# Ledger of designs, part 5: VHH binders against Phycocyanobilin:ferredoxin oxidoreductase (pcyA)

Target 1, 241 residues: Phycocyanobilin:ferredoxin oxidoreductase (pcyA), of Prochlorococcus marinus (a3pcf5)
Amino acid sequence: MLSESLTKTKLTDPLILDLLQNIRKHRSMLEDLKSIKIDPNLTNIISNEIGRELYIENEFHKAKGFRKLHIEVAEFSKNLRILHCVFFPDPKFDIPIFGMDLVKINDIVSAAIVDLSPASQNQALKYEKLLSGVDKSSFTSLREIPKWGRIFSNNVFFASLRNKSEKNDFCSVVDQYLSILIKLSKKAKPEFNEEIIQERIDFQKNYCAQQMKNEKTSMVLLKYFDEKWVNNYIKTVLFDF

## First folded at step 13 (VHH)

Design q5 (from p1 with S53Q)
Fold by OpenDDE, look of step 14:
Structure q5 (fold): chain B 241 residues (1-241), chain A 120 residues (1-120)
Amino acid sequence: as target 1 above (241 residues)
Amino acid sequence: EVQLVESGGGLVQPGGSLRLSCAASGFTFEDYAMGWFRQAPGQEREFVALISQRGSTTYYSDSAKGRFTISRDNAKNTVYLQMNSLKPEDTGVYFCARDFDWESGYFDYWGQGTQVTVSS
């Protein structure tokens, strides 16, 4: 088992930094933003083992209308970099789930995904037109959504990024999706109907359940951690609803 | 346990054709892109072709373009490589591989390979 330490590392990847800056900017626009804590042992993980260097940094917040705002930055063996972000709405509010993932292998962005996933039946109808209006025509390497990806909206974006131009364009896409999220959040009012709230809870549970079917996350982590640790991390840190 | 088993290799004359198959088991086949590689004697293993989960996207090496076709049958958990207009330079062991991440070049499982020999 790799030695673990609770220390933040210096992130240096320009694309990830740009995306982080954008995400944090929009996060700061949310009302009643507060930090939340999870198990300290799962917040920041660092290993300096030669040939197996890794760090994972997690940020957790909540805000009005959001039960959990999660940002994860990770680097494995100095060649695999991951930015993972999920904003989980408070089920009392009619707000979609924001999800963004970036996987960079060496100098290649192998996976870039962003979505406002519906958190209730027909919720996507409210913002579908806005998402569809985002220009995505410059991307040359669109990727297929996995089978478990039925949780995504019809306007989920998923692609490999091939050059600087596409990387910049992806930043723009993410910015626009976040802007839409902020608009939706500002309009949302608290719900008191228990049936409506329960539906939203069920949608988020399903979202998490389907996300956990993604074997890629576990496969990466299992190279560095034991199964027990990986399962706990996925269930309690990444998708805990 | 993840398994990949290649078949269909053999001896063929220049200009001939072969169809390779790779039977997959031990994982959800439709969730993964699949690829073919080859290794000639004394050479490094090289990329030949890649196919996405549903087969909607394919990618070929320069040497394979126009001659080779990668396809898959998800109901049979099988990926294929149709090789036409074979050349002596195509001789080598052909490997099937599971792609961890589409177009990333990150493959995590490999078959044992099948020998293809193109000779007069």
Scores: ipSAE 0.018, ipTM 0.412, lowest interface PAE 5.3, mean pLDDT 90
Fold by ESMFold2, look of step 14:
Structure q5 (fold): chain B 241 residues (1-241), chain A 120 residues (1-120)
Amino acid sequence: as target 1 above (241 residues)
Amino acid sequence: EVQLVESGGGLVQPGGSLRLSCAASGFTFEDYAMGWFRQAPGQEREFVALISQRGSTTYYSDSAKGRFTISRDNAKNTVYLQMNSLKPEDTGVYFCARDFDWESGYFDYWGQGTQVTVSS
């Protein structure tokens, strides 16, 4: 069951809406797609206080091969807009982690990032050629991957987007990365070896731990919520495992 | 409390050089990428340069590349902008900024700026 908030998002930004449609299309192609219901206080957060306006909407699903499919849409003080999406694989399946973030400050896309991050030893070798084949040559404002970015593939995309053409091209990159993910998920077979499954669990734990050490992400949330709430939100909603 | 204080601005002739400094306090400096922006008279702020947390990678605007060098000293909590071959178009107020998060691209703290004037 789709959340009404995601089908009628408060954000009218064309790029965010295009990316949402793109993600929803690919999500609908997954087998056994099911909504996960969580506490509404964590999934739909609204403040209309003037000068402190806030909107956060979260949607959670699971599917065959995926333990958690997460989409977050947020707006802070009418000028910061975020679309965050992570698809976490079931460790019984050799599927990478899909991660995508878009951050807009007013009309400027300051950050656009997408990756299929490895979730098992040597997993990236299976899809590296497919990702490198995605045309990224039109982007002019590439950004540095941080020191903890060893969790990403060699083909992680990270840039600021300067114009409508680059925004459209980013949508195409996201579409192609999601298409590759779907292809990999259809080929994946369940694993029964406990040591292999534990390796995949450890990869995902490391991914979540590195993301949780990103103090910069938590500082936006701390402007609106106390530290206990923010820590619970980050661990439970954004990065859990 | 987070503070960013720029210094080193001034008047310089075309072709000259100037070094800006930004002293940071109130946060763990080495955990953040740092940037320089500028605002020319009658224009909006524009990006100049960015340096990673450890200083291993730098990014420059087209107008700064080849002439400007961003650097940092994490022991002194300071980021620098060395500006060479200055042109009148480089005139403006220069701001240092803290990059909130590599994922966000949101610069959450700004200095008050230092004036750079390039004129004969």
Scores: ipSAE 0.000, ipTM 0.138, lowest interface PAE 16.3, mean pLDDT 82

## First folded at step 14 (VHH; from p1 with E103L)

Design r1
Fold by ESMFold2, look of step 14:
Structure r1 (fold): chain B 241 residues (1-241), chain A 120 residues (1-120)
Amino acid sequence: as target 1 above (241 residues)
Amino acid sequence: EVQLVESGGGLVQPGGSLRLSCAASGFTFEDYAMGWFRQAPGQEREFVALISSRGSTTYYSDSAKGRFTISRDNAKNTVYLQMNSLKPEDTGVYFCARDFDWLSGYFDYWGQGTQVTVSS
């Protein structure tokens, strides 16, 4: 029941809308998809203060194999637009973490990233071959992985997008990564060995802890909210585990 | 305390060249992407160029592509904009900006700007 109409009316950006619709399409293919109840004060945040306009909308779901399917759409001061998506697996299933971020400032895509990040010791070689098969040769502005980004797979994609063709190609990469995720999730069997489940829990905790070291995320939010609110949002909404 | 200080602006004839510099301090420069923007009188600030933290990736606006080159020297904490084949429409104040990298392209710190004037 998160408002698609509010998202549509607030965001007219074709690239963000296309990515959002594609992510929602893949999400809809998951078995037992259900909304997660989250603190209403954190789900839809709107401020119309001139010069400090703000819009944040969050969608939270769970499904068979996934403990949290999170999509965040945000616009800050009409200048900065963000689409953030992380699908966290249920640790009983050997499924990687899907992560995607798109950041636009004015009309420029300064950051576009997508990955299927390892969530267990045994994942890297299995799905590395699938990811390496995704054509990424058309991109001219590849970006360096940040210091804390050692949590990502060897096939993490990170770039600035220069033109319409690269924007379309990024949509294709995201679509293919999501298609791979869906296929992996359908093949995954539940695990009942508590030591193996704990290993997967530890991987996801490390993923969240490393992501929280990204001071750049907190710097954006601190422009609009106090430190206590920002820490709570990052820990509760973005990277809780 | 983050500071960005642009220099190298000035008056140049059409077809000429200028090299802008932006000296950075108060943060770990090599961890951040950097950008250049410009603003003509009465106009909105517009994007010119972006360079990744290690310098391996660049992006240019349509108006800058082929004429301008962004570069950086992480040992000197400096980002550069080499501007060639300058046109009167390139006139404006040029700002360097720090990219709040990874989860946004939000530029969270800006320099004071340096004036570039291309007059015939």
Scores: ipSAE 0.000, ipTM 0.178, lowest interface PAE 13.5, mean pLDDT 82
Fold by OpenDDE, fold request of step 15:
Structure r1 (fold): chain B 241 residues (1-241), chain A 120 residues (1-120)
Amino acid sequence: as target 1 above (241 residues)
Amino acid sequence: EVQLVESGGGLVQPGGSLRLSCAASGFTFEDYAMGWFRQAPGQEREFVALISSRGSTTYYSDSAKGRFTISRDNAKNTVYLQMNSLKPEDTGVYFCARDFDWLSGYFDYWGQGTQVTVSS
């Protein structure tokens, strides 16, 4: 049976912990940071069913310039570990969408993704040079972005990580992307033009819509949850705009 | 439901060629890397070849290099294994598999397999 858990994190993976710490650090730098309450049933989920053990831990915050800061840590059957993070900007602010995903299968980092995805037309032009300046030359197993990945910037990073060095380098890349985000956030001012705001809303809606096309997320969850639950989780917790 | 169905196996003489096909259904084919494996009698299943979701990258086992070619047609939801210069040691059941993530080494779905026999 699935139960809500308010207990201490079960996370023990060093890489995920390092990344999580870094993400939280940068999050703490945001102005007017506060926690937001979501359905407790969707916040911390634990199952101790033999062979199907899982936990999902969600953190939700908002801040000035951000409507939703979401961090998800999950482990499935003690083999699949996921760190998922999306920082959704407030459409009133000219801030990109921060996204980071890490998928570990056993000891293999199968997927490491990080990006500042544009939330409006030509927004990426403002920070493209900054992202391109981040050194990513050490990675040996770059991955292809799926078709729905048009939502990503030209500097989206996507790779499998082969060794400790690459894992460390990925942490550095994430750190730099977050630093850039923070800088952009600090410079951003509220917009009052409704057309501009609407464009940004549309971009975020599209971002969410495209992300939901990723069947991998649902496939993983469907092994443990019913379809109704999965759909609700994806639409309301992961990509709710 | 995810399904993988292999075909194209058979009996061939040494030096001969076969082309295996794997028809996929029940998922977005273009989003997944696909692989071929084989299992000889009494042996463990072994990796043969892997192809990325878009087909831009391929990997081969040492035994397959230079002789086998993995390819895919995403419009047909099919992955192929062209096998040339076949040897008796290539005999076994060949399996198609879906990679959970490219290069993860974790395959979550498998076909039923197709028998390949190389014999004089």
Scores: ipSAE 0.017, ipTM 0.407, lowest interface PAE 5.9, mean pLDDT 89
Fold by ESMFold2, fold request of step 15:
Parts: structure tokens; C-alpha cells; sequence
Structure r1 (fold): chain B 241 residues (1-241), chain A 120 residues (1-120)
């Protein structure tokens, strides 16, 4: 794949590559996987201006049960790396939102977060035991969830990663969360009740609204582009619901 | 109108201590993680310490571990850096910074800095 090839050529960080391989493997297990065409000027952004280098690559797909599968890889000024991934369910299916963010500053993973966030009322009851059963005992730097994190499940994982062992363990947590998502997606049946579908739409809209307030890549992009351009990027690329 | 104002810097002997303060205004302080950075002359700015919005978790650079302590007082909108066992290589301008929303390490607002000089 073109986006896969470009990402592999540019990206040499072992943790980000391992996470990408993990995410892409699970994505390939989804039925009717198809690429989504997006304006190339917004999906592959490169500047080689010395001191202000940036590289951003985006992958967009859809699949049965999923309206948008988004992966964003970004590198700013050689020292800030972001991997952002969100799988948005089709509201006709009772599937949670998969969200994963990794922020690496120099050699330090300052933030690693993964969740299956509820996309309907009481949805978390269907999978919370599975998430709580994922072994997280090896992590020494668990982090607080901020106030706006009410969009997350009770089992959201958030940590800084201190060493190679914790980096590998985070990949395992992500793998298990994705495996649970795949299981839920295969069991989900289409919903026909418009009130229930609208509830799920509202959950996803709230998720997007909270994420837009706090989206890390776009906040950095304001150092490179004016506010009008960045708002268009947020709406078109990151959150379009 | 986000404002971060550092204070408490000065001249200190090797092995000495200093306590830096950063007074924050213009935002809801307890919603944000806060960090300290430093910059020696001719060097790039480097990370020193980070504290979560509620103060329950902290992270330190390797050079700061065991010698520096970050803390915060949300009632006073202030973050602190207690620096003990200071070395000449700790000399530099120390900046307070606000982290946006997560302990992501991306900082959107910076103070003006306070000078710390460790020499005899």
C-alpha cells in the first residue's frame, strides 16, 4: 500500500512501527475493508524548513461496522512524534470507539493512551470485564485522566512508558483492546430503531467535540499554519462527524 | 490571557538548594498538567519535570531524579520545583510550561523564565 510504504520509509521509531503493525493487522481482520479517498493536500504534509521540519501522514479506511478508521503519524522538528488512531463505529452497530494516542518527546514516551470508549448508553457493560482483565500490573507510571476524559470507559489506559519492557507491554495492551473490539464488531447486528441510532450519533459527536478541544497534532500545527487552515484540517481530517 | 510567572532563581553554591515557583493565571489551573524546563547558554531547552493536573503523578528527567521535586498547590494556582544538591551543570534559565490536557509533553504556554546559577 502507498500509505504503508511512505510511512515505513519515513518512520524509524521501533515502538510506533510495532503499534502500526499491530493496528494494521487487526484492521485487516475487519470485513469489507476499503480505503477512503481524502484530499492529498490534507493527508500528506511535509515541510523541510530547517528548524521547523514536519511530516504528517494519514490513512483512512472504512469497513463493515465502521464508518472511519483513521491513523495519523506526525513528526515535528525531529523531536516530537505522535501516533493517533481512532476507529469510529457505524452508528447502526453497537460497537465502541477505539482510540489510541502515543506522544514521544525525544526518547521519552510521555503519553500512551488506549481505550474502547462507549458510543451508546450502557455500552461499556458489554465489555468492561474483558478490559479490566487485561494485565496492566507492569506499568509504573500510570497517569490521571483529565476532567474532559468522561468520554472514556472506566478501563481507559493512560501511562508514561519508562523503558523497552513497558513499551512492549503497551503494545500488548493495545493488541488485547483491539482483539476485544474485533470480537464485539463480529457479534454486532444492525440497529433499525432511529432513536437508538441517534443516541449513538450523539455519543460520537460528543467524543469528537471533546477530542477537537484537545487534539495534539492540530495544536502543534498552529505553529506552522493559520487558524483557518488548522480548523479545516481538524474538521476534514481528524473529526468529521 | 494565559500568564505564567516564574520566581525563586538566583546564585547558589554547588550542593545548595533553591525553590522555584510559577504563578499561573488566565486559565483553569487544576485542569492542566504543568512542567519545568531549563536551558543552558548555547543549548537546546531540556525537560526537567512534569506534574499531573491533580498532583498525583510526577515524571522527571534522568538528571533531575532524586534531587528535584515538582509539586503544585491548586488553591494558589502555583507549581513549584524544589531543587536540591545543585550542580554547576544545572545552571540555566528555568521555564514553567503548561501541558495541554494530557501528560503528553506538548506544552502550549511558557513563562519568561528565572535564572539559576550554580557556581562558587
Amino acid sequence: as target 1 above (241 residues)
Amino acid sequence: EVQLVESGGGLVQPGGSLRLSCAASGFTFEDYAMGWFRQAPGQEREFVALISSRGSTTYYSDSAKGRFTISRDNAKNTVYLQMNSLKPEDTGVYFCARDFDWLSGYFDYWGQGTQVTVSS
Scores: ipSAE 0.000, ipTM 0.209, lowest interface PAE 13.0, mean pLDDT 83
Fold by OpenDDE, look of step 14:
Structure r1 (fold): chain B 241 residues (1-241), chain A 120 residues (1-120)
Amino acid sequence: as target 1 above (241 residues)
Amino acid sequence: EVQLVESGGGLVQPGGSLRLSCAASGFTFEDYAMGWFRQAPGQEREFVALISSRGSTTYYSDSAKGRFTISRDNAKNTVYLQMNSLKPEDTGVYFCARDFDWLSGYFDYWGQGTQVTVSS
């Protein structure tokens, strides 16, 4: 077990910073934005062990129409950087799940993914045309979606980023996806039909269940933490529905 | 047990070519993206190339672009790195790695590496 310290570290990666600024900007546009109290031991984690340096920083909020707004920034062994963001809607509202992940190995962005994933059976029909209208033609290294990725929309974006131009373009794509989310959220009204609400709950449960099957997160964390800690983190912090 | 075994390294003159191979076993090869890394003496391990599980997408570091080609044969459970126009700066141990999970470029298994030396 690595020694853990609860101190926020300074993020210096320019791409992650740009993305964070964009995400936070859109987050600030949400109505009734509030901080969520989470276990402090799971909010900021730091280890300065030589050869195994790491930090994890988590931000948790809620807003009207959203039960949980989660941003995670992490760095492992000074060469692996992760930005993870999920905005979970309140099931009472007809809003999709926003997800964005960035994986950077050294100076290479190996994975960049962004989506508005549907939280009900026909929800994607409402915004599919908007997403499809986002220009993604500049990207040269699109990645394949895994078979388990049925939780994603037909317009999920997934690519490696090869240069500064593509990094900038990805920021633009994320901005547009967030803008669409904000528009949808502003139009959404609370639902009172229990069957409709239950469907949305089930979709979010499935979303979390499928995400938890992703062994990638676990494998990375298991290099630094014990199984009990990793399971708790994944279940209670990352995908807790 | 997951195993990755690199081969094809050696001594070559500047401007020469090498073809590295990585034989994979112990997992469903076609379900994983594969990558190549290298480590020069006294330096950190660096990314060289990545290929998707089906081979439809490739990604290269700036130093490898235009000179190196990553490919794979899923029937043989093998990933390759064709290296052309080699330079002394390309000297190092080359590692094959399995990309764990389709969504994040984390590599969970590594070979023992094969030595590549470019020298006149």
Scores: ipSAE 0.026, ipTM 0.325, lowest interface PAE 7.2, mean pLDDT 89
Fold by ESMFold2, fold request of step 15:
Structure r1 (fold): chain B 241 residues (1-241), chain A 120 residues (1-120)
Amino acid sequence: as target 1 above (241 residues)
Amino acid sequence: EVQLVESGGGLVQPGGSLRLSCAASGFTFEDYAMGWFRQAPGQEREFVALISSRGSTTYYSDSAKGRFTISRDNAKNTVYLQMNSLKPEDTGVYFCARDFDWLSGYFDYWGQGTQVTVSS
């Protein structure tokens, strides 16, 4: 299983391992969890070329209410580590998009981001109070959301993590956001109104379009592969909507 | 057409100060985080400092913390590195870099660098 391979690989960062354990635990609580078949050449990418070392592993699943549950772990050279996770809802269900990114440069966590991003008009009203109630008072380096970040909720969490205590607290924020997602997914009922379903599809397409403009792993991949290969990676692995 | 042009390098004595500037053009400067890196002869490029797009948050390497200050003036499309209490080990070529987005840690454009020499 792909989850087992991540525990057996070169991935040694304690924060990334803690986040993976957290995400996998919550993923296991979803009904009808199934692996998704993806081209193996795109799911496990390794190069040991000195000075250009590359390691990428991807996990793909689906579940009731979710069309795609994706985890990407990437390490470029020994300097840049990325954990990317997005759970895309099935548009028949009124469930937000879970997104989490961690970017670590050497020993510095420059970006730690987590959100339940709206996937329909006014969807955030259903859960915004729960997100705002998550204790974020221990973080000293909260970060500014860029202009394109309008795809995020008003409670998107973005910070740099300066010490072990903040790293542990970030894991707690992720845990709580995932717990809220699970709660929302269990209450969601299938939608039959085609106009409402199309609205949700459009929200997810916009989310994917904005994320593709700023996807971190693919931009680094252009140092290793031509643009055609990288575009295929983006569309097949990251944003296939 | 993205351009990053560093200036302000030079020769300085230990304990001295130097202010580096990086003039940016060809993009909407206020949308991007900016960083400074340096490279000593025979060494890999190393991180020095990073500043968020609006200047509200900064990061420093251990060697820079407490001595260097990164700042930006979005009206002038310029990022600065104020370097105080300079040491011989600070000698190197200093590069300005644009973070791809808000603070992704991926730098997509680099200047050509400015030489800083701290000696005797």
Scores: ipSAE 0.000, ipTM 0.182, lowest interface PAE 13.9, mean pLDDT 82

Design r1
Fold by OpenDDE, fold request of step 15:
Structure r1 (fold): chain B 241 residues (1-241), chain A 120 residues (1-120)
Amino acid sequence: as target 1 above (241 residues)
Amino acid sequence: EVQLVESGGGLVQPGGSLRLSCAASGFTFEDYAMGWFRQAPGQEREFVALISSRGSTTYYSDSAKGRFTISRDNAKNTVYLQMNSLKPEDTGVYFCARDFDWLSGYFDYWGQGTQVTVSS
């Protein structure tokens, strides 16, 4: 099923495809996985204007323990490629926020980030050792987390990837993070305490709010769309909690 | 609106020093790497130095290494270029630039430039 969906995409980047396949694989392991239909105008966006060619493809799903599983693949002006993925947990479940971003400019992977970000005050303590156990020693170009990145775990990975080896290693890191997520999700039980649930809601709201401070996202989109559209897209499609 | 304004250029003798400043506005300064470029008359713009968003990482061109130091003060939204041991070949207009992604080398905004002249 995964292979069929790939043939329908305009995406041709091998690294992004590999990552996408891996993400989809893990997504498929989630219980009660269902597609979410959103506005078609926001699901697949294509422009063939010369010099401003772009496509954005969005996938939305939900599952047990997850309110929104979002995958975005985008290409701008044939030079900038983006893979964006966020798995938002259901606040009723003690599950972290999975986030992965890949930015490729021409042949350079300028940004590769992956994390299980805590969705409550002490949640990261539960899986920190697992993340820290993931080998990340091969990467030569670690990047600084922005100030708004306080939402990330202590084991957020952020780097540029310089060669094939590092690209492969990043795939491995992502795979391991996803595996950890799946394990956590399987163990999670629904919470009924409203205070606990509210805390988790607040954490996700904050997560989204901080993510929206990333000006790079808007900067890219504003080259192709008006401000109203961009704001709507960011608030409703990318970070809607 | 994104603005970059360079200052500190001038005439200096060989072996002298200058400190350039670039004041940034219109964006979250601390989220962006910043760079310095220069352009000599009749030549293409050349990379000089780059500093990461928090200042933890710096890069220099071969010509700048050992002589120039790039730094930044995020509280002041300013990036600096300390130039020591200046040579006549360092003459040119120096530009400050914002890096969209400092590892990709894509600079999306530029200042107007400041003239640096090294002459006896």
Scores: ipSAE 0.017, ipTM 0.375, lowest interface PAE 7.7, mean pLDDT 89

## First folded at step 17 (VHH; from q4 with T28Y)

Design n3
Fold by OpenDDE, look of step 19:
Structure n3 (fold): chain B 241 residues (1-241), chain A 120 residues (1-120)
Amino acid sequence: as target 1 above (241 residues)
Amino acid sequence: EVQLVESGGGLVQPGGSLRLSCAASGFYFEDYAMGWFRQAPGQEREFVALISSRGSTTYYSDSAKGRFTISRDNAKNTVYLQMNSLKPEDTGVYFCARDFDWESGWFDYWGQGTQVTVSS
């Protein structure tokens, strides 16, 4: 019922397309950007089963200062659309974790999240002022951060989007967060102190562990895949550190 | 396993009050919005109230506004529905539900329901 595809599914959602364009634009600004090989079976997943149609498209890259740049676009049963993006830094570099998630149910954006999450102790101090300067005053439906969300910065953005204006504003917010990330990445130099590197590794491990507490991802996937597959996907594709 | 168990239903006279409880288990309760629904005989299940994961935001149906109050105690993994000024039209089975995503309209788990009867 599930088929592997080497070609991407046609994406038609305007908001997701805009965000993708923005994310890819910034990604292209990273030094030494390269695609990384991943299991083809996990790159493009398509099912055309009636009532259970889905596609998942994954993009994987690396760059100087980043061990993994992941973009996931997914559609389930033609009514649930997800854009998931995480840029994991190389622990040798003093760069935060970029995370962005969009969940769209029918025509409603139920969840829009973006953050530069600290990947070491006090790292957020370096860019907190920049993030705080991003205008978020136009959003009317801010959402509560989950308990496991302690991994996020003080300037994590989380909201439902109510209208076209807020959707546009969210794109702007994402753009600004990415711009900040790019600036930070350009300034970052490789670290050689093993203790510092280990701390950063631990932070990313914790980031992944906490993210995996989010049951929503598994709940969605479990409707279409078996538990073994879902666990593997979450642990190896989404949060592999 | 996710479980939702409603309680507190019963027979009450018009103008009376009831407090429903829903005990949740099997998931991170504080990460999910919770809702109350009801179903009258021969009617479709209808929304009554929702509360955000931390209880900071609530939403009510028009029929519930001013009379019902949804609340939660995350330490007890329980969501409540205080119903005041009950009317015969409030009669039905009341269900608690877990919202997959706040205000998404997707509910993935439901309780068995508790009967509320408002009658003179």
Scores: ipSAE 0.018, ipTM 0.408, lowest interface PAE 5.3, mean pLDDT 90
Fold by ESMFold2, look of step 19:
Structure n3 (fold): chain B 241 residues (1-241), chain A 120 residues (1-120)
Amino acid sequence: as target 1 above (241 residues)
Amino acid sequence: EVQLVESGGGLVQPGGSLRLSCAASGFYFEDYAMGWFRQAPGQEREFVALISSRGSTTYYSDSAKGRFTISRDNAKNTVYLQMNSLKPEDTGVYFCARDFDWESGWFDYWGQGTQVTVSS
């Protein structure tokens, strides 16, 4: 890890900072961007207990076409760092779910995942070729998609990142996936058919239900909080649809 | 609760074979990579083998390569270590461990271990 001290005013992990700045830049391009008010006890969580330091920061927004734009930065005991980002579409608009997770343990990125996951029947056909055109040839440590990962597109990217070049290339993949999302969001028109809107709601509910099968987040949080708190955090903050 | 229970250890002569089993419960076994470690008396616990969640990728320590085979049966929630051509230096307690995340080196749950003794 970097030797610089972590403070509220500055992040010291260059990869997480670069990804966060890139995500925020794309978010700022969305029309009618507004903060969402969330329970303040869940948005910024800090513990300075020596040996068990904890930092969690959440940003929640909405915009035209998006019901929830969520970014989470977390650090646990100064050796585990997580960047989690999910942009959930407004079901009135035929826009995929953007999902990105980075898990860094000391100097090793064990998990880097990004996708535009389908949020309606046949939605992936609209953008599959755009995603497959993103160059992913430099990555050497592709990871198996978990069993619950049927929610992902055929172009989900999931890897460990072994060196600086792969870390930079992951930032480029994320940038291109976000650029495609922005393009799709600008083409989308509001839907008025309630059956179609309900289908899109059901896709997002399934996405959230399947994501809750990823036990890794809950297992880390259980080292710091009781089960009641952890279940509430996961359902309320991460996957609330 | 998460449990990992090893079995299959015992006394064996040099050159012999043993098959270790690790029964897992309390979690979605198919979502996790699993590893085997060992600890000889007076030494630190050392890595032996790792298998990916679906069994498609395996890793071995230098001492295990070519002699040991890690495998898993996701229908039975069990990971195995087939140990062939055993040597006295393989003696120790063998632990099953759950990898917190792919190749992270952070094993967050451990079994109680099973003793393997290689001597004549």
Scores: ipSAE 0.011, ipTM 0.369, lowest interface PAE 9.4, mean pLDDT 85

